# Designs tried in a protein design chat: VH-VL binders against q0atu2. Part 79

Target 1, 119 residues: q0atu2
Amino acid sequence: MLDKKARIRTSREYRNVFEKGKRLSGRFLIIYYVENALDNNRFGFITNKKIGMAVIRNRIKRQLRAIVREYQGQVKNKHDIVLVARAGIGKSSFEGMEKDYIAIMKKAGLFARNANKID
Short names: E, the ipSAE of ESMFold2; O, the ipSAE of OpenDDE; V2, 0.75 times the mean of E and O plus 0.25 times the DockQ between their complexes.

## First folded at step 3 (VH-VL)

Design va20 (framework fv_ivicentamab_arm2)
Fold by ESMFold2-Fast, scan of step 3:
Order: sequence, then C-alpha cells, then structure tokens
Structure va20 (fold): chain C 119 residues (1-119), chain A 119 residues (1-119), chain B 110 residues (1-110)
Amino acid sequence: as target 1 above (119 residues)
Amino acid sequence: EVQLVESGGGLVQPGGSLRLSCAASGFTLSSYAMNWVRQAPGKGLEWVSIIYSGGYTDYASWAKGRFTISRDNSKNTLYLQMNSLRAEDTAVYYCARGLSEPGESFDLWGQGTLVTVSS
Amino acid sequence: AYDMTQSPSTLSASVGDRVTITCQASQSIDSWLAWYQQKPGKAPKLLIHEASSLESGVPSRFKGSGSGTEFTLTISSLQPDDFATYYCQQYDSYSYPELTFGGGTKVEIK
C-alpha cells in the first residue's frame, strides 16, 4: 500500500484538487491533479457505487493502489493526484487499468521520463 | 466569443519548411489539449498532432521527425513547424481545441490555412 | 493504428428521409468515438462525442449509437441543412496514432 504521507487524507484536500486542479479522462480512469507545496506527491482514490458491488469496488481500489505504487518513482514531484474510477472499470483487466493509468499520466505530463517540455 | 485563427499557410517548394500559427482568443489555450488536423483538396480529414494540457505531444506516424507541435502560453498561440515538406503535405491545416481534458475530440475549429507544396 | 471504415462513402437522400451512416473500427474502441459534420468550404463541426453524447445546440434528430467495433449515426428526418459530409473519429487510448478519422460519408440531395 502507499505510505500515509503519500495519501490525500481530508475532504478539504480532495476538494482543493477538484476545484483548482486540471482534469484528464481516460478509458477507465479520470485524474484530477494540481501542484502542491509539499516535498512529495499525494494520491487519492475514489470508487463509487456505480462501479458495482463492494467486493468489486474494493478489488479495484487495491489494484489502483498497486499500480500507483509501482509507478510512483516516475511521477513528477509536488503533485496532488486524485484517481476516480469510471463505471466501466469493473469489467477491465489489471493490465487494462495499468495501461490507462500510464497513458493518462503521460498525457498530463506527470511522468518525468515522458514529459515533452524541459523545465 | 471563443475563436481560433490560423495563419502562415502559403506556397512552399518540396524540401522546404513552413511554420503555422493558431491564435486563440476567449479562452486559455494551455488549459486544453490542442490539435492540428489537415485535409487535402477533395479528401478526408487526417489527424496530424496533439499537445496535451500537461505539455505531452504526440504525432501521426508519418509526421514524426518532420513536424513539431508547440505552444507559447504567454502569446496564447499554437504552432506547427513543418520541415522536409512533400507534395502530399498539400492540405488545409486546421487547429482544433480538444473537448474536455483528454482533448481527443474537437469542439472548436479554426477556419483553416492552405499549405501548397509545389515547384 | 486502428483503421476506421465508413459506409457508405456516398448516400443520396431526400428531405424527410431517415439516414444511417455506419463506422467500423478494426479493433474495439469501446465508446471512444466522435461524429463530425462538414459543409463545403467550412471547418468540421462536432455533433456527438463518446459515441452517443449529443453536443449542445445539435438538433435531436441526430443520434449516435454503438460500442466496440460497430457505430452508427442516424438522422431521423433529414433537413436541408443536413446535406454535408460526415466523419467518425476514434480516440481510444490504446491506438497509436491515437486519433483516426473515417473516410467520410457524403450525404447528397437525391
């Protein structure tokens, strides 16, 4: 799982990302993301009832955390990122979710190795 | 209120270079994915390139290495640098704004600028 | 890259007709498909995104349907303003290049 330090914890922090952040929609995922004033990235996860039963929602949440953890070292520092699972995600494979995550993060310019603009 | 206006088209010889500009008004260009789409006389639409809100760029396979998409956020202007031009690059070039964050369907188009590659 | 095939390439119709245009993807694109209308000498106009979501200001006679590899655009009662060329476009995240247009369907007066 992700360290407590790398998790978005409060309703206020989630609200900040939704209101001030940029949004990018993929096939199975939506991300909202904004720069933070911290020394690290933080991630939030939203799986709602439209995805399916609790067992499916819990599986999706665990798999998304695993994907985020695996690619954590490639994410540009100082961002708050919220992943929202779309209704269709319950029918996707793990590999499908992973590919969607990678594609979205690249498109957002959040993967350091895949950013097209030099800072 | 929102507009895209292309410029920079014209007659150019094979092997030459040309830079197209697309001036945005009524919205902030950096908040959207922006695209170039072309159409050869009497032919269909062909996607050329995208720059996502986060700065990641992607190209049609035939455009890679010859064309470069960029933007100047301070001027609210999108560019397409075209090198090693060929007769088959003759087309009307449209700039187009991406709908929502993935920006891969296009809700706002410019009027187009004609590029003619001929001796 | 995913090929997009539109059928028919040309369609002759009269005002009041029901017109159906088909778009076929070489592989599943789920619902990641948009439809555009283009009139001669003008830029394309977005009609439908995500296969079936009608854009604001687009008349309700336009309807998109389908998922996976088979998609249709239906105009329930063709109006004079509807004589145009229509294009489908896929934007599935797993295609490369990501964005591919169909060849177009010209709807012309009978």
Scores: ipSAE 0.015, ipTM 0.644, lowest interface PAE 7.3, mean pLDDT 85

Design va21 (framework fv_ivicentamab_arm2)
Fold by ESMFold2-Fast, scan of step 3:
Structure va21 (fold): chain C 119 residues (1-119), chain A 119 residues (1-119), chain B 110 residues (1-110)
Amino acid sequence: as target 1 above (119 residues)
Amino acid sequence: EVQLVESGGGLVQPGGSLRLSCAASGFTLSSYAMNWVRQAPGKGLEWVSIIYSGGYTDYASWAKGRFTISRDNSKNTLYLQMNSLRAEDTAVYYCARGLSEPGYAFDLWGQGTLVTVSS
Amino acid sequence: AYDMTQSPSTLSASVGDRVTITCQASQSIDSWLAWYQQKPGKAPKLLIHEASSLESGVPSRFKGSGSGTEFTLTISSLQPDDFATYYCQQYDSYSYPELTFGGGTKVEIK
């Protein structure tokens, strides 16, 4: 689980990321991201009905939170980042989601250089 | 309105160095993933290097250690520093802008600059 | 790196013909494929991204299709302006950091 201060919680906060942020698409994930004026990073998670039933969407959300938590130390500070799961994510393995997350975060320039790089 | 213009190509001796420039107009380079792509005379396209919006860089395996991609945000200009040049590096070098939303398809290209490595 | 195999390497066609170019990936790339058109002495031009999404200003006679490992570019009713070399390019996250192009297909006058 992510600390509550590391979570995007309100509709206004999500809207800010979508309106002012940049977008980058991966294989199973889309991220929206923007710099914030806080002391920390915050993450949001969106799983829409095109992914599948609530049980599947909730499983995907839990797995994405676990991945984000595992790699939070590598993310450049002071960003709000929203992860949107693509329709095909329900067919992916946990490892597949993890690899996509790492690749997309590196492509976005959101991973700190020389901070426990993984490939 | 939106344009990329390469310069700095020319004839260089094997083992020599050369720096290519790519001047952007009509948009801000730092908002995009910027790339170098090359094409040897009569051959196909080959990806060389990328600098992501956040400043993280990556290279084709054969370019790593010899080529360095960089940008100067104040000049809105992208660079490729090429060292230890070989005859096999002879090519037209293109500057290309990566689409953030679908990933890194290249929607804007410069006209290219010819680099010839020969005695 | 992902191997991108494009076929045929050259094809001859007449104005009005239907032309199909194939691109095969050595590993699944989902829909992360772009198509480019290149005329002699000029930079490539993006035609299609994400396998089937037509770029603004590109004529509707160009159509991309496929997913996974096999993709096609189809040109319906070939026009004189369409004689060029065409390239596919993968940008799948699993191939990170590599962005790989196919070998190209030259469409020339019969």
Scores: ipSAE 0.006, ipTM 0.605, lowest interface PAE 11.7, mean pLDDT 86

Design va22 (framework fv_ivicentamab_arm2)
Fold by ESMFold2-Fast, scan of step 3:
Structure va22 (fold): chain C 119 residues (1-119), chain A 119 residues (1-119), chain B 110 residues (1-110)
Amino acid sequence: as target 1 above (119 residues)
Amino acid sequence: EVQLVESGGGLVQPGGSLRLSCAASGFTLSSYAMNWVRQAPGKGLEWVSIIYSGGYTDYASWAKGRFTISRDNSKNTLYLQMNSLRAEDTAVYYCARGLSEPGYYFDLWGQGTLVTVSS
Amino acid sequence: AYDMTQSPSTLSASVGDRVTITCQASQSIDSWLAWYQQKPGKAPKLLIHEASSLESGVPSRFKGSGSGTEFTLTISSLQPDDFATYYCQQYDSYSYPELTFGGGTKVEIK
């Protein structure tokens, strides 16, 4: 689970990301992202009615939070990022969502590059 | 008010090069997937190229190797560098703002700039 | 890559007529289709996205319908401002983002 400090919670904060941020879409996800003036990243999650019933939307939202939490250490610091689930995400596996997230974040230039060091 | 204004079109000889510009106002160009779409005189619309908000690009198969899409975020301007021009490249070139679902449709278009490749 | 076929290529109509334009995809594109209107010498204008969702400010006489491979744009009562060329465009391309337009349908005065 993401702690409270790492979550976008207010309508104003979501609106800022949509108005000022960059947009990039993947197979199951769209991300909106903008640099913030904080010392940490914040994430928001949107699962709309196109996905299906509340039980499906809540499951997808939980799975997306788990994915974001797992990879939060690889995300370039000082960004507000909103994940919007696309209609087709309800048919995706957890692994499919995870792969899409990684691909989008790399395309957006939001994943920190790692050098392979040989000792 | 949001606007896109193209420039740089003109008469060019076969085998020549030309760079088109598209100045955006009223919104941040880098927040969207920006596209070039062309239309030959009296013909239909044809997609040319895209640059995603994250800076990654793609091209129509016939444009690969000849055309390069780019942007300058500091100038809020989109570019299309066209090399090895052919008579069949004669067209009005539009820049267009893409909204994603799951690819891109275009909610904002410039007025277009005419490129004529002499035969 | 998807081929998009529009019919008819040209249509003659009078003010007040019901006009129907058809767009066929070579394979299913679900509902990922937009419609544009283009007047002579002007840039295209978005009318409809996701097959049936009207863009803000577009008159309700314009209606999009269909899914899969067959789509229609209907103008229920043609107005003088509606004489134009109309294009459909698919955007169901995840792996290879090739966006394809139909050939266009010119709606002319009868």
Scores: ipSAE 0.000, ipTM 0.540, lowest interface PAE 15.3, mean pLDDT 84

Design va23 (framework fv_ivicentamab_arm2)
Fold by ESMFold2-Fast, scan of step 3:
Structure va23 (fold): chain C 119 residues (1-119), chain A 119 residues (1-119), chain B 110 residues (1-110)
Amino acid sequence: as target 1 above (119 residues)
Amino acid sequence: EVQLVESGGGLVQPGGSLRLSCAASGFTLSSYAMNWVRQAPGKGLEWVSIIYSGGYTDYASWAKGRFTISRDNSKNTLYLQMNSLRAEDTAVYYCARGLSEPGYDFDLWGQGTLVTVSS
Amino acid sequence: AYDMTQSPSTLSASVGDRVTITCQASQSIDSWLAWYQQKPGKAPKLLIHEASSLESGVPSRFKGSGSGTEFTLTISSLQPDDFATYYCQQYDSYSYPELTFGGGTKVEIK
């Protein structure tokens, strides 16, 4: 599980990221991201009904949190980042979601430049 | 008026270097992914490089190690530093703005600047 | 990178004609495809993105369709302003470090 202090928790905090942040789209994911005034990164996760039933949406959220946790050390500090699952993510493999996440985070400039090779 | 204006093209010897500029007006470059696309005389379009809104960069495989994309936010200007130029680099070079993140759909183009690599 | 093949390379048509241009990807790119129009001596202009999404200000006679490996750009009633070269471009997120354009289709007057 991702640490509670690293989660975006309130509707107001989500709105701030959407209104002030930048957006980057991948194959299965969209990220919205903005620099925060904290000492740490925070992540939010959104799945809508276009993805499928609640059990599928909850599975996707769990898998995305696991991916974010695994790559947490690569992320430049002091950002609020919201991951929005696109239609079609429900048919993706865990590996497919992971590759998309790595790609969009690198493109956003949110991964450390001297990070280890990530495939 | 929203526009992009390229400059810096010209005649250069094989093995030489050249820096292209692209001045943006009517919008803020740092809010968009910016691209360089080239077109050899009488030929089709070829993607060269991108700088994402977050500052990360990517290049066509043939451009890696020779070309460097950068931007100066204070001057609202995009650059392409071209080194070790070859005859096959002869082309009109366009700068282009990405419409939506991550910036692969080019909604605004400059007029282009001609680079001729010849002895 | 994914190869993009356009056909035909040249098309002769008259004002009022229905024109169809095809773009074939060497492997599936889902819907990650854009269409551009280029007139002689000018920069390209974006017409359509995500295979079928019409860019603001582009006439409704332009339509994009397709998914996977086969895509079409259709001009339902050709106007004088439409004689130009058209390019497709793939931007599949797994191959985005190497965006690829088709070879172009020149639509010229009959």
Scores: ipSAE 0.007, ipTM 0.590, lowest interface PAE 11.1, mean pLDDT 85

Design va24 (framework fv_ivicentamab_arm2)
Fold by ESMFold2-Fast, scan of step 3:
Structure va24 (fold): chain C 119 residues (1-119), chain A 119 residues (1-119), chain B 110 residues (1-110)
Amino acid sequence: as target 1 above (119 residues)
Amino acid sequence: EVQLVESGGGLVQPGGSLRLSCAASGFTLSSYAMNWVRQAPGKGLEWVSIIYSGGYTDYASWAKGRFTISRDNSKNTLYLQMNSLRAEDTAVYYCARGLSEPGYSFDYWGQGTLVTVSS
Amino acid sequence: AYDMTQSPSTLSASVGDRVTITCQASQSIDSWLAWYQQKPGKAPKLLIHEASSLESGVPSRFKGSGSGTEFTLTISSLQPDDFATYYCQQYDSYSYPELTFGGGTKVEIK
């Protein structure tokens, strides 16, 4: 699970990322990201109704959190990052979502292609 | 009724520069990932560059530093600025729209504009 | 970065024939492969996306199959308007930033 201070919690905080952030799209994911004034990264997750029923959306959200947690040590510090699941993600495998996340983060310059663990 | 119309091709000398345009109609260009793909006479297809809806860009390794993709949302037009042209850049250049979900396969193409690099 | 190898490079066929074109990726690309048709003097046309998803308006005689590293495009009963060059294209996230096309397969009249 992600530490609570690494989570974007409020509608105001999400709005800030969408309004001021950069956008990058992958196959199943869109990320919005902006540098923050904190000492840590914060992540948000959006799974809208176009993806499917609540049980599918909740599974995807949980899987995305697990992926983000696994690779959090490789993400450049001081960013607020929101992951928005695209409609097609409901048919993706865990591996497919993981691959898309890694590729997007590398493309955004937030993650090294062959990143090692970062303390 | 989606249309893409390229222009700006022609004969240029080695070391010269040229700017290609792609006028889009029937859709909002800034809502899609837009691409340039080229094809040398009698040869296969080669991806050149992409600009995502959020404005982020990527290039084929051989195009980096010489080619710049850009867009003017007010004109609904995509551009490719080509510098330091070489004989091997001779090709028909197509603009292509990324399929809305992944953005990496191309559902609509223009008819192409020929660039000839020769003395 | 991923090599895409198409075979054969040229294929001679008659109307009514079953035609199969193969595309091999140097690394696994899951199902992230598209097929295009290009007729002389024209832009390519998307036929199949995500290895097997037929695009709207494309005849059902075209079928894509495969996953991982080996993919096929099959035309079950070749028609006169199918004489063209066909290209596969990978768009796997791990090949970032490169999008790679196969070398093409020219389907010509016998």
Scores: ipSAE 0.007, ipTM 0.575, lowest interface PAE 10.8, mean pLDDT 84

Design va25 (framework fv_ivicentamab_arm2; at its last look DockQ between E and O 0.19; V2 from the best seeds 0.00; counts 0 for: pae E 10.0 > 2, placed apart)
Fold by OpenDDE, look of step 4:
Structure va25 (fold): chain C 119 residues (1-119), chain A 119 residues (1-119), chain B 110 residues (1-110)
Amino acid sequence: as target 1 above (119 residues)
Amino acid sequence: EVQLVESGGGLVQPGGSLRLSCAASGFTFSSYAMNWVRQAPGKGLEWVSIIYSGGYTDYASWAKGRFTISRDNSKNTLYLQMNSLRAEDTAVYYCARGLSEPGYSFDLWGQGTLVTVSS
Amino acid sequence: AYDMTQSPSTLSASVGDRVTITCQASQSIDSWLAWYQQKPGKAPKLLIHEASSLESGVPSRFKGSGSGTEFTLTISSLQPDDFATYYCQQYDSYSYPELTFGGGTKVEIK
């Protein structure tokens, strides 16, 4: 799991991202992102009931956290990033989620140019 | 006044190249994703390409390799480089501003510039 | 790329009529759909984004609804200014980004 300092935890923090951040949509994910005043990135994850039952939602969150953790070292610093799961994500493979995440993050320009393992 | 003004259209022979320009004014150009959309005479709308505020680009599958979208934020100008033009590329080409990020819906359009590909 | 099927292609109606245009996506796009109005010789105009969000300045007689694969644009009472061609557009960008437009619906005077 992500370190606590790398997590968006409060409603105020989430609200700030939604109000001040930019939004990008992929097949399975929507990301909201905004620069923060910290030295680290923070990630938030949102799954709602349209995704499926609580067990499914929790699975999706775990998978998304795994993806984010894998690529966290390649993401540009000083950003708050919220991942919102879209309705179809419950039917997606892990690889599909990963692909979507990468695509969206590229569009957002959040990956460093020297990032590895990003196709 | 917020507006987009396309230019560069004209008559070109098959296999030729043409570069379109779109001059933006009245808004912070650099903050918006920009798009090219074309419309063949008497036909429907067809998305060509997008360039996000961060500079990342995407293309319609049919446009890849022949069309290149770019922007110069210092000049508030969007470009579309078209190569290896074909008769079927004949169309009015619109530049369109994306509604914030991701900019997939277009809330501002230019008047369009006509590109005619004919021998 | 996702396909967008828009129907009908043409629609004849009178002022005051209720008009409904349908857009079907080949796959679910949640609510990522926009509607445009275009008049002859003019650029398209955004009416609705995200399936149901009305753009500023657009009359309330325009309503967008639907989600997933089925979407509708409804004009509750057609006005003279509404005779035009309407297009739907999806936002999905998975794999190959395609912001596909529907084929259009020409709303003409009966």
Scores: ipSAE 0.016, ipTM 0.678, lowest interface PAE 7.8, mean pLDDT 89
Fold by ESMFold2, look of step 4:
Structure va25 (fold): chain C 119 residues (1-119), chain A 119 residues (1-119), chain B 110 residues (1-110)
Amino acid sequence: as target 1 above (119 residues)
Amino acid sequence: EVQLVESGGGLVQPGGSLRLSCAASGFTFSSYAMNWVRQAPGKGLEWVSIIYSGGYTDYASWAKGRFTISRDNSKNTLYLQMNSLRAEDTAVYYCARGLSEPGYSFDLWGQGTLVTVSS
Amino acid sequence: AYDMTQSPSTLSASVGDRVTITCQASQSIDSWLAWYQQKPGKAPKLLIHEASSLESGVPSRFKGSGSGTEFTLTISSLQPDDFATYYCQQYDSYSYPELTFGGGTKVEIK
């Protein structure tokens, strides 16, 4: 789980990322990202009702949080990043979501060289 | 209204350099991945390079080290710097807007600009 | 290798014919395939994205189908405006970072 400091929590924070940020799509995910004025990264997660029932959406959010936690040490500092689950993500494997996240983050230039995973 | 216009094509000797430009209008240029695709006379389509909305670039293996894609979002312009040109680089070069996911289909194309590499 | 094999390379057909063009990927690209139409001297035009989704303004006689490694473009009743060259394109950068086009299928008047 991400701690409170690493989470985008308010509607204003989410709105800022969507309005000011850049967008990049992958197979299962879309990311929006923008530089922030903090000394750390923050992550937000969005699942639309079109993905499925609340139980499914909550499972997807938990899986995405686990993926982000695994690689957060490799992410360049000072970014707000919102992950938006695409329709059809529910049929993906955890490995598939993980691979998609890595590809998107590399394409966005958000991975720092030689940063380590937390676990 | 929405369009892409290539320029900078022409005759160049083998080993020479040429810089192509693609002027975009009628859409938010900075939010799209932009591509170069070429077509030799009487031949099929061949992808050359992409620059993502976040600035990350990728190239066909034969273009790496010789071609450089770039963009200037303030001028709504995509560029292709072509160095060490060879006869087989003779083609019409198109710029194309990427629709999204995950490597992009191309929903908007320019008219193309002809590059001829000949002594 | 993520080669795209498109067949036939040329086909002859009459107005009103049903035309089928195939595209085969060397590895699964799931549904990340697009179809383009190109007329002589013109830029390509996107017809179908994500294997089967028609672009706005594309006539309903065009139908894309398939997933994984085998894909088809069908024109249910060929019109005079449909004589052109058609290209498939894989864009599964998750599985293959380079984008590739099929070799093209020229649809000619019998």
Scores: ipSAE 0.006, ipTM 0.629, lowest interface PAE 10.0, mean pLDDT 86
Fold by ESMFold2-Fast, scan of step 3:
Structure va25 (fold): chain C 119 residues (1-119), chain A 119 residues (1-119), chain B 110 residues (1-110)
Amino acid sequence: as target 1 above (119 residues)
Amino acid sequence: EVQLVESGGGLVQPGGSLRLSCAASGFTFSSYAMNWVRQAPGKGLEWVSIIYSGGYTDYASWAKGRFTISRDNSKNTLYLQMNSLRAEDTAVYYCARGLSEPGYSFDLWGQGTLVTVSS
Amino acid sequence: AYDMTQSPSTLSASVGDRVTITCQASQSIDSWLAWYQQKPGKAPKLLIHEASSLESGVPSRFKGSGSGTEFTLTISSLQPDDFATYYCQQYDSYSYPELTFGGGTKVEIK
């Protein structure tokens, strides 16, 4: 669901965010984030086996991409952000994941001042 | 000389705690992700935990909640706090340096420290 | 974490032999695989990273190959100091946060 240039694609790029970035934990999500030297934001998504089988992990990944896409205009520019799904996310609703994403992004100071979406 | 030296291993009763240390020398410790890898007697290698150069941590699923990895860059030292130890935690624990760019393969290892969990 | 399966678990060989060790990943890890050598009572030593990149100081008789889900370590002319246990390890970021080692292959005297 995201433009190719807005996606973190390589293992090396993911490691850069994990190594140099800040970490913030939500209920269902952990974000790692760092400023980049590009003109745009890039997002990465990690779903590990603790969540469940491939079909569940793929569903979660698609839903997280949809959430990120919906709010990409509210995110402060020039950041690499990796979303790591926590083990309990498989039992969350789409709305629950969306609310957690908004909460952690606001807490991290990554949402622009006028970014506000309430369900 | 580039080296890692572990210490703190020993005999502990089930349910006990132990803190391992790993002293690094000969390289810029703060620039590397550091890892703990263990090996039960006569068995294979098993990854335990990582701490990134930025201070962020991840754990093997069985270690989460019981083990805590940390580092003190001013002392060039890596730590592993182990709580609620079980007989199956008996192993040689190795400190290992992660190669940053091509992922986390381990190009430098300590000699290991033996942890025995038994009465 | 991705499962890593090594075969054989044990092999017997003579000095001068060509030996091949195989490592299979349960899903694609591209080229993000390392090989280690471990001698009794000692820490593992990195031989190869990124599937085929030989570490400095490692003899050229050691070669890694493969990508995706199947990888091999080949020792072209076995020397006495090559009798050891060998491990593969995946470090693909899509399996992160967990790194996974294969079960090991013991190369012993025939």
Scores: ipSAE 0.005, ipTM 0.543, lowest interface PAE 15.5, mean pLDDT 84
ESMFold2 (binder alone), look of step 4: mean pLDDT 91; pTM 0.935

